# VHH binders against Uncharacterized protein F14F9.5: the designs that were tried, part 41

Target 1, 296 residues: Uncharacterized protein F14F9.5, of Caenorhabditis elegans (q9guc9)
Amino acid sequence: TSYSTSNGIRLMTFNIWNSGANVENGQQKIAKHILMVNPDVVALQEVYANVTRNLTLMLGHPWVAVERNHEYPDTAILTRHVLIPNTNLSTSGAVGVKIMLRTGFMIHFWSLHLDYTSYGPYAANNKLVDKLDQIMAGENVGRGPQIYEILNLPMMKKWMEKVEDVPIFIAGDFNGPSHLDWTEQTKKIHGDWVIRWPATKELEEREFSDTFREIYPNVVSDPGITWSTVNKFNPEWNYTIPEPQDRIDFLFYKGPVVPYQILTYSGCEKPQRIPFHSKNDYPSDHFAVFADYTFI
Short names: E, the ipSAE of ESMFold2; O, the ipSAE of OpenDDE; V2, 0.75 times the mean of E and O plus 0.25 times the DockQ between their complexes.

## First folded at step 19 (VHH; framework vhh_podentamig1)

Design f4 (from e7 with T31V; at its last look DockQ between E and O 0.79; V2 from the best seeds 0.84)
Fold by OpenDDE, look of step 19:
Structure f4 (fold): chain B 296 residues (1-296), chain A 122 residues (1-122)
Amino acid sequence: as target 1 above (296 residues)
Amino acid sequence: EVQLVESGGGLVQPGRSLTLSCAASGRTFSVYAMMWYRQAPGKQRELVAAIFGGSTLYADSVKGRFTISRDNAKNSIYLQMNSLRPEDTALYYCAAGWTIGYDEDLEEYYYWGQGTQVTVSS
């Protein structure tokens, strides 16, 4: 892959599916696909202990990493640029850091993995569910609070104060859809529900932009599905019920940048569906998402 | 909305070269990645090459032999195929979309050409 940008940056979010544990040579394949996309910064989710060390070794110089401060990191940030020391932040579901690009630009970057429990679309597609609170259960106790935790960090507030000079990116697996995707136009495929998903709505209210929806405003023709590459039917129901397919991996930005491209990614070889996924070249059950921005 | 028309396919001997063309018309598609896919008989469709912004991507099987390029003035993309092998025999498709990869369930969201047949045989 060739990449040329004089005043730009490529960002990627990549849920690496339990650190590649579900496919043969998973960690090598993770590194392979990162290099194929060749981003400047990668937001990783489902990162086991010591996995970033292995990945940086495989990726080679100048790749470096920072992890959430936890025995199980879960979230990490890889970059081929410079991590600013003593700027890393950790929350229950995210890690943030200040990065100096080799071009001299500075960015604030978050990798997040929100709580996966009580996935809302399951309830929305359940005909027995008739109350919004049932759909919002996981949002109220998990994903919503985790977004607030990030936004309410004292250092994040400082970042926000300087956002005109230094852009903030929030990338990751939200384990929930976007309020921009669940509209009157799409309700027929969402159990007739229009849902204002709190996590993405909160970011919008804080004037973060959803890069994908900015580039692709039509929710019907360009759904931007990121879940799932392999999970098409729910195994808990003996694969008889279709798994809801949604966009749940996002790249948000605020500050002096303009996106000009965003794509989902699943490799050149078609991933085989569960349970035939072990030999997949692409090592994740999520589509990765990457975007290109220009500094202004 | 967007129409894609492939051309340039044919029968060639191993080791020869062939250039495929894809002409795009209709709505602007500048935000999409442009791609070449191929499907051999009895095999799954696979991504061959992609061009997006200033970047290109190739399948391992064609890397070093195939080159994807575009001419914005002509609203066209091309696939230069060198050192062709029998295993390159397939129906080749031009496509535009927001995802790099292939999923049958997402095919409806792509713009596709009709395909052009490439046969490599002695």
Scores: ipSAE 0.899, ipTM 0.952, lowest interface PAE 0.4, mean pLDDT 95
Fold by ESMFold2, look of step 19:
Structure f4 (fold): chain B 296 residues (1-296), chain A 122 residues (1-122)
Amino acid sequence: as target 1 above (296 residues)
Amino acid sequence: EVQLVESGGGLVQPGRSLTLSCAASGRTFSVYAMMWYRQAPGKQRELVAAIFGGSTLYADSVKGRFTISRDNAKNSIYLQMNSLRPEDTALYYCAAGWTIGYDEDLEEYYYWGQGTQVTVSS
């Protein structure tokens, strides 16, 4: 049997790995796993044209979608609740919207997909790298500015002014780890670095809470790895060197909600690693992340 | 420290039912997913059922036949196994953790029970 609360909401973020193109029947499998998690709202990343239309048809009534305002959306939001008209926002890496639950509660929700280039953990784990700015290269030209872009949209500033009335959620694939996970306790597995990753740090400075790390404050026992289900070894070294594994998919919140559970998800069957992944039941190289909140 | 103890396994005939129990001790399990896994000889461990945040999910092979439930007062979960088939023969494990699924690299982050054997044969 299933249990739920009428004052609750389940939010999910799901990087769908090239819209399911890397596995057989990928879009059907994406829809299957959304239904297995049973979320109210889904942040999607790696969304190609027509994919949200196909997914909402497979999920059925009342599922609806909003995409980033671009011919190639990349980010989208699915929900079984009401998208409030004329509230959509788009940035270079994100889409936001106001959603009204069937109960009348309101949220502001973002799906984001930050720049993937110059992934800092590759540089941090390279023994030939000895300066912070070499590690931070992609953060200062892509991922950091993309967070700043979201936070400084005029309508986002308006949402922030009213955050105690309507909570704001920022969900998605940051393509970078959390400053909360790269600490003195964990530096040995991070090339001996402690790094204040700017995208997550900026959100903390604006008083957004990292749901996973709030529920699981111990980074050693509960690392929360979200990438990768299928890429465990670096292809540039003929798969002989371990690929960095990090938590790079997050659910942040601010406003009158309290989280009570957060989990990663990869289906019931073990995903087969690259290059044997094409028949995987779980269609992504990211773990999905979902969390439950109560309105207050 | 969380500890999980399974019970209720045994030998049953095809078409019959069996109930597995798992008692959890230590920290509350309310933030973790609670799960049943199984492993047949020569096969990989697979997730059978999970219970989390008032919701349940099931592997396709058991959907409609198995039911996971939770009794928070007893700090326990159960697996009701109906219409058992020879293919359900396996060692069944109770588990708790922050991730739903199976990834050998993440096994250290679960709390595992010792396992209870279920054998379905005529």
Scores: ipSAE 0.824, ipTM 0.921, lowest interface PAE 0.5, mean pLDDT 88
ESMFold2 (binder alone), look of step 19: mean pLDDT 81; pTM 0.822

Design f5 (from e7 with Y102F; at its last look DockQ between E and O 0.78; V2 from the best seeds 0.84)
Fold by OpenDDE, look of step 21:
Structure f5 (fold): chain B 296 residues (1-296), chain A 122 residues (1-122)
Amino acid sequence: as target 1 above (296 residues)
Amino acid sequence: EVQLVESGGGLVQPGRSLTLSCAASGRTFSTYAMMWYRQAPGKQRELVAAIFGGSTLYADSVKGRFTISRDNAKNSIYLQMNSLRPEDTALYYCAAGWTIGFDEDLEEYYYWGQGTQVTVSS
């Protein structure tokens, strides 16, 4: 059973791993786990064409969806509340929309899936890498610019002007860690690097709060790992090299709300690691993240 | 640091009921999810039930039979187990953490109890 206060909202980000294509009955399982968490709004990543239609059918009324585009959405937003017409925004890696909650509150909500190429932690954990630019390659050409694209949209600026009245949430798979997690305290597990990851840093500079770090300030005891449920070793090396594990799925917020809970989620059944993942009940290679907020 | 202590385990016949208790002490854990896990001999540890805020979730194998609850005044969680089956036989663990599910690589980030044995046998 789910709990929702009259002045509360539960938000979720869920990379659905190529729309559930990597497990048996993947789309049904996606719907199942959404219902298990029962959020008010879900940010989806790796959404194929027609998948949101299928998911809304499985979830039933009153679930509705908006997607970045129809050809290959990649990002989408599900909600059991009301999508405000003609408020959709799209960028290369994100979709945004205004949502009216049934309680009367309104929110601006983004689902993003940033570029996945040149994953920084790989370089950071390579002992042959000695230049920061090598680690930042994907950030400079992909993930950084994509965050900037969202923030510089004229309509996003208008949302920001009204942020005191209507909160803005940015949720999704950033395909990069947080500057808050790669610190002097954690550098030993990050190839001795302290990295100011641009995507999350830019949001901080715009006064967005990282919900998880706000609730859990200790980066060592509560790392909040979201990558990965199943990808633990590199298959190119016959699974002998460990895959870096990081928090790369986030819920950011700005505006008149206060978080009081945030958790990662991977279902009740233990996911089996690649390549034994096909029968997993949990259909993703990412932990989902969900958080509860109170309007103030 | 959070300390968790389980109690209430024992030997019961199939179809009977049992209630497990977990008392928490130490660090405040209001933001953590509280969970019951179990591990049967030769099997992997599995999530049985979780309580987070006012929400609960259950494994499919125990849904409709088990109920997880919390008493904030006593800083405790409970697992009411009804209609017990032989396959429910396991060591049951109370846990607290920021993640709902189980991953061996993340085990160190949970707070765990010592476990209480539940044996269902005719």
Scores: ipSAE 0.914, ipTM 0.957, lowest interface PAE 0.4, mean pLDDT 95
Fold by ESMFold2, look of step 19:
Structure f5 (fold): chain B 296 residues (1-296), chain A 122 residues (1-122)
Amino acid sequence: as target 1 above (296 residues)
Amino acid sequence: EVQLVESGGGLVQPGRSLTLSCAASGRTFSTYAMMWYRQAPGKQRELVAAIFGGSTLYADSVKGRFTISRDNAKNSIYLQMNSLRPEDTALYYCAAGWTIGFDEDLEEYYYWGQGTQVTVSS
């Protein structure tokens, strides 16, 4: 008997939308959809206090959790494998840990939730915006620096030095698009902008691979939208202005693994849009993302 | 041209079984999920089952009764439907895509079959 396969792993990232507070029985539904995907490790975002305790009880043994080290965790990691003691790292927007699979393979895994303020696509899709600095305001102050914070932790530098022994995964809600998705071919749907979004660009410069875009290099046929299942029109404009739809939830990796599958996920029932979402079976405003890798 | 063609629908008595087939041509879908959807009269389309690599998932309403399977050599998927009920009456669609679920704004990113009717009545 094996988990996914004897040398494989399934990783999931799941922004759980205020810990399920926006739908009836939201935490039960979060646990249900984790079990439907059947992952080995889950990166969670929008985690309230005590929610990982509730979720691990619902998922049952052997599920365990680690939260960002803060009274308001926001990010957490769930796994049915072994959390290696004394390997937890916390930053302003992320939690990292070393995990040993029951097969003996090891990974370093991050769950992140980058700053949401000054969301770049709002400015880029505003017809009156004509300067890059207007679009990049939140990137240069929040999201970009948060990636640098992770990459420059002393222990993360040690993980990077050993990446050919233990792969590193960075998963989560970046609150911004990929530089790989905003290209000359797609600029027409992005307010005529081609933007090298710094959070994802920095990871590429450090030779992390974007799993979705590696498996699906064609941005036109396979955009990979993860925002939003329920927010298609902006409620602050009485639903008269379209909400920008982008891929903002990613699984990045570096090290001796090969991805062979990645999919977005929103359950079996069509989510009803805001404000009619309270009875949705799928409890989030983000699509979840999961991917399968083979160790090499 | 890329095509998904369903077959195997029909009229069947409650409690009986039926097997749907979906033959793909014009490409393979090795990295996509392959899926069965259904749409009953007056209802929204819903995902019934998905197969992705060696894994499967099922809607609650069919779990334990339906089985999705895949034959990569024939570029085909199947839906074995056991213990059929009148509420399973629907037009069944084969689909392939990078997203599991249904979102009308993403419909253009799926490959869809034209559907096969399943009617469960005495």
Scores: ipSAE 0.852, ipTM 0.941, lowest interface PAE 0.5, mean pLDDT 90
ESMFold2 (binder alone), look of step 19: mean pLDDT 81; pTM 0.821
OpenDDE, look of step 19: ipSAE 0.909; ipTM 0.954
ESMFold2, look of step 21: ipSAE 0.817; ipTM 0.928
ESMFold2 (binder alone), look of step 21: mean pLDDT 81; pTM 0.822

Design f6 (from e7 with D105E; at its last look DockQ between E and O 0.82; V2 from the best seeds 0.00; counts 0 for: unsure alone 57.6 < 65)
Fold by ESMFold2, look of step 19:
Structure f6 (fold): chain B 296 residues (1-296), chain A 122 residues (1-122)
Amino acid sequence: as target 1 above (296 residues)
Amino acid sequence: EVQLVESGGGLVQPGRSLTLSCAASGRTFSTYAMMWYRQAPGKQRELVAAIFGGSTLYADSVKGRFTISRDNAKNSIYLQMNSLRPEDTALYYCAAGWTIGYDEELEEYYYWGQGTQVTVSS
């Protein structure tokens, strides 16, 4: 591809929806769509045991994987480049590693999958609560602490100290929207709320940049929705209540790189909605996200 | 004002070729994907090909037969369609957007052309 011989890199985040179990031939379709995007590195979420082994076999040489260090991984990283030995980090919701491109450029890369309980947009958009503190209580139990856990690992602090030498990417399914998207301009579609979502706000305060919102600063014309391809109405309510549609899959970066392209992706065929999804070509309920960066 | 204008459609025998053009005016789409979609009568709109950041992507049904290309100086994209089949009969749309794929709830976030008809029949 063009990125194997240049000073560029393509990164992808892909929540693979129960490791493809919800569609026929799901793992083959996951591999197909990774190849269609042609990334250098993939952050995976909803990874079951043995799935990265199957995926790397389907993708072929030189693809390799790192899983979160747990019997049930949930997060993993795939790459066609070199995993640097003894750099694996695991948290309750994430896996990180140092990667060397075949060109010699290096990155630190995280795949994360934040807690999904007490999904704040659902409560806010449906007017189930009318106090900000009620929304924030749910956010500060799972997702906030999980971001704090990553940022305060001793080795992550060392990566941060050297960030001007080796860039750091944090990619994945945050299970919550960005504080940059819930603004005065968009409040009408967000139950009239303007909310400073803590997980993304915390990363901004550490000077990480949200690639999508940097490339597309206009939240009205370019909302960047990543959830959901197939869940438009809530299944728990027998499809009678609208499901919040938000950008909840992100690529954050810090360090000596410049982004120049970011896109969401759902393949060429329209996904059929739940419960008619079993034959979908695109095997996920999230849009994938991929972005291109140049090293500087 | 932003416009995408397609041209080059027509009636074609099976096995022949056509080239579609799409000219953009009023804006350049340097960060968006530029895409060709098609919609056959009674069918859903589908993505045919995309070009983005020096890369291309094709639907399985057209891979090896169709080629998307871009001319930045003319602010245009093209679709070279070879070995045309009756099932390629459709209204072909040029589009630009931040998402590759088709989702009717996201349709308002694309820039769309008005379409050019391609009819493949013996």
Scores: ipSAE 0.829, ipTM 0.930, lowest interface PAE 0.5, mean pLDDT 88
Fold by OpenDDE, look of step 19:
Structure f6 (fold): chain B 296 residues (1-296), chain A 122 residues (1-122)
Amino acid sequence: as target 1 above (296 residues)
Amino acid sequence: EVQLVESGGGLVQPGRSLTLSCAASGRTFSTYAMMWYRQAPGKQRELVAAIFGGSTLYADSVKGRFTISRDNAKNSIYLQMNSLRPEDTALYYCAAGWTIGYDEELEEYYYWGQGTQVTVSS
């Protein structure tokens, strides 16, 4: 059963791992787990063409969807509330839209999937890497610029001007860690690096709050790992090198809301690791993340 | 830090009911999800039920038979188990954490009880 307060909203980000293609009955399982969490809005990543149509059919009324304007959507937004027409925005790595909740509250919501290439933690954990620029390679050419692209959209600027009245949420797979997690306290597990990851740092500078770090300030006891449910060893190294496990899926917010809960999610059945993942009930290689907010 | 203590386990016949209790002490667990896990001999630990922010979820194997609830005044959660089956036999654990699911590598980030044995046998 799901619980919703009159002034509350549950938001979820869910990388659906190539639209469920890596597990049996993947799309059905995606829908199943969305319904188990029963969020008001879902940020989807790795969405193939026509997948949102299938998902909305399986979820049933009143679920609706908007996708990034591209042959390969990649990012999409599902909601059981009302999508405001002609408010959808698209960037290279994200889709945004204005949503009217059934309670009458309005929100601006982004689903993003940042560039996956040159994953920084790999370089950080490579003992041969001794320059920060080597770690920042993917940030400088991909993930960083994509965040700026969102923030610099004329309509996003308008949203920001009205943020005191209408909250903005940015949810998704950042394909990079948070500057809040890579600190002096955690450097021993990060190749002895303290990294100010640009994507999350930029959002902080724009006064967005990282919901998870707000609720769980202790980076050591509550790391909030979202990568990975199944990828524990790097297959490129014949599974001999451990895959860095990090929090890379986030829910950011700015505006008149207060979070009171945030959790990661991987279903009731334990996911089996790659390459034994085909029958997993949970269809993703990412933990999903969902959070509850109250409007103030 | 949160301390969890389970109780209520025992030996029951198939079809009978049993209620497990978990008492929490120490830090408030209002932000964490509260969960029941179980582990049968030779099997992996599995999530049975979770309660979080007024919502509940259940494993498919127990859906319709088990009910998780909480009493904030008593800082306790409960697992009402109806229509018990032999396959429900396991050591049941109460847990609190920021993740709903189970991963051995993340086990250290949970607060765990000591477990209570449930045996269903004719």
Scores: ipSAE 0.917, ipTM 0.959, lowest interface PAE 0.4, mean pLDDT 95
ESMFold2 (binder alone), look of step 19: mean pLDDT 78; pTM 0.803

Design f7 (from e7 with G53S E107K; at its last look DockQ between E and O 0.79; V2 from the best seeds 0.86)
Fold by OpenDDE, look of step 19:
Structure f7 (fold): chain B 296 residues (1-296), chain A 122 residues (1-122)
Amino acid sequence: as target 1 above (296 residues)
Amino acid sequence: EVQLVESGGGLVQPGRSLTLSCAASGRTFSTYAMMWYRQAPGKQRELVAAIFSGSTLYADSVKGRFTISRDNAKNSIYLQMNSLRPEDTALYYCAAGWTIGYDEDLKEYYYWGQGTQVTVSS
């Protein structure tokens, strides 16, 4: 059954794993799973050139797309609603746009893919690491600055000024955990570290809400793991060391909306782990995340 | 906490229909997706159908034959199974959780029923 809400919206973030290149018929499968969830807006990451064109063709009318302004787009936004012309914004790791819903509501929407280098959890789980700076290396050089870049755009500031009228959503793969998840309660599974991850912390300080943590406040019982569907062991160590599993795909919001459900998604068919992943029906190494909001 | 109890399983001939029920008790969990899983002997557990925020999804193998529904007044979900096939034989589980799909490593984060056996045989 198709999703229909008069005053609602379903948003999805979907890292499409190098545009589906790692599975058979990857782009078709990406489209399939988008339609299975049937969101109003999708934040895409790891988007190659011309991939959004292919996806919109497969999805059909009225699906449209906007991409980050780069030869390698990486980030894109799909929607079955109306993209407002000349409102798209690009940063080093994100694309933003104003969308008019068919219901008449307006939203500001960001898709981001933060820098993947120096993944903090690796350092945190390394027994030889004893300094916080070693864990924060990728945050300080890459992911942190990219969040600031978004927040400091003149147009984003204007969006923030009107946030009471038009909600702002920030969705995507942060390539880092949330400060809300790495707490005293969870430190035992995180190398005995409590980490205030800067990217998510900065958004909180700007009064953005983490939808998943709002709906599921218990970090132990509802961890909301998004990494990974297939990467369970580190291939660099001949699959002998477990890959840290964490929540790194997020939906943030600010403005006059209320979430009432958020779920992760990996399809009906169980993904096989690397290196047996080529025939997976679900085409990503990330769980997708989607959430439902009501306008208030 | 949430408890799930399945019922309605049994032995049926191919082509027949069966309706499974899952009754939820305890905590209200409107935020979770409700799902039916099944596990055949020697096979992995697989997602059959899910219902969430008024939407439904189905595995390809059951699409067009199975229907998942929810009755909030009864705190129950149902799985109407039509045109049953021998390959549908499995232990069927009702589940509630924050993730749609199945990962063995995430099994503990679901609320599970005990399961109801469905056997399709001539």
Scores: ipSAE 0.920, ipTM 0.960, lowest interface PAE 0.4, mean pLDDT 95
Fold by ESMFold2, look of step 19:
Structure f7 (fold): chain B 296 residues (1-296), chain A 122 residues (1-122)
Amino acid sequence: as target 1 above (296 residues)
Amino acid sequence: EVQLVESGGGLVQPGRSLTLSCAASGRTFSTYAMMWYRQAPGKQRELVAAIFSGSTLYADSVKGRFTISRDNAKNSIYLQMNSLRPEDTALYYCAAGWTIGYDEDLKEYYYWGQGTQVTVSS
């Protein structure tokens, strides 16, 4: 493009669906689509052991990675910029690190993958459920506590104290919708529920901003669906009921940046639905999300 | 009412060039991606090119031959198509939206033009 000097950054979150195992040549296709988006930093979810090594080889120098752990990473971060030594943080569902851009700007960046069990939208969209606690089962056991785990790390508290010097981004697959999307305007497509989903609500209470909903405040015209490219009817019910379609992949931020664009991405060829997905060019069952920010 | 109007399609010989235009009216799409899609008979609709925030992207089949561009003063995008091949024959659609790539279940969240036909034959 025609930029002479950039004080910007492109961030991407990409659940890579079992590290590409569900699609032929999946890891090559993951790398291809990262290059097509051309981000500075990528939050990855569903990362198997050794996959980041393969991806950084395909992406080439200077791409590097950090993983949540070696044996079962699940979350990882890729970047073409500099990982600051001794800043890696890990939780049960996330990995964080400090990154320095070639321009000298710094960020704190998290890739997260919250617990997927007892998925609340299934219960909510089943009109036989009449109690909030039944809908919230997975939120109170897995997803909610996982956000508190990040926020309670001593070093994360220090990052928060310095957030006006170095912005903090939290990106990933929340495995649950936003409280901003399940509202009075949308309740008819959500089993008549308006729900304050706790993972996203907690981040809002800590003054993190949801980039998508900031850029697109209208939940009806701009729902921002990220689940799913290939799963439109639930396979656990032999495809007899619709699969809940929601925005569950987010880019949150706090600090001295301004977002100016956010988009979902599913490649150039239309993904074929399960079970006809094995030759898809786009290798995931999630849309990727990427956003552009300007440093202040 | 938001309108996207394509023009510039036609019949051309292989190896030649064609420029498609898409004029937007009724609003600006400063935060949306602007895109060209195409659909040949019996084929799925596919993304050809997108232009968004300081960047462009292209399908592999057209990279190096096609160029997307934007003129903000005219609220228009263009697709310069060089070295055309018979397999480029399709109905070409201008589109705008918060999502890049085609998903028929999300069709109502894109803004679509009516399409302009490009036919490449000897």
Scores: ipSAE 0.846, ipTM 0.935, lowest interface PAE 0.5, mean pLDDT 89
ESMFold2 (binder alone), look of step 19: mean pLDDT 80; pTM 0.816

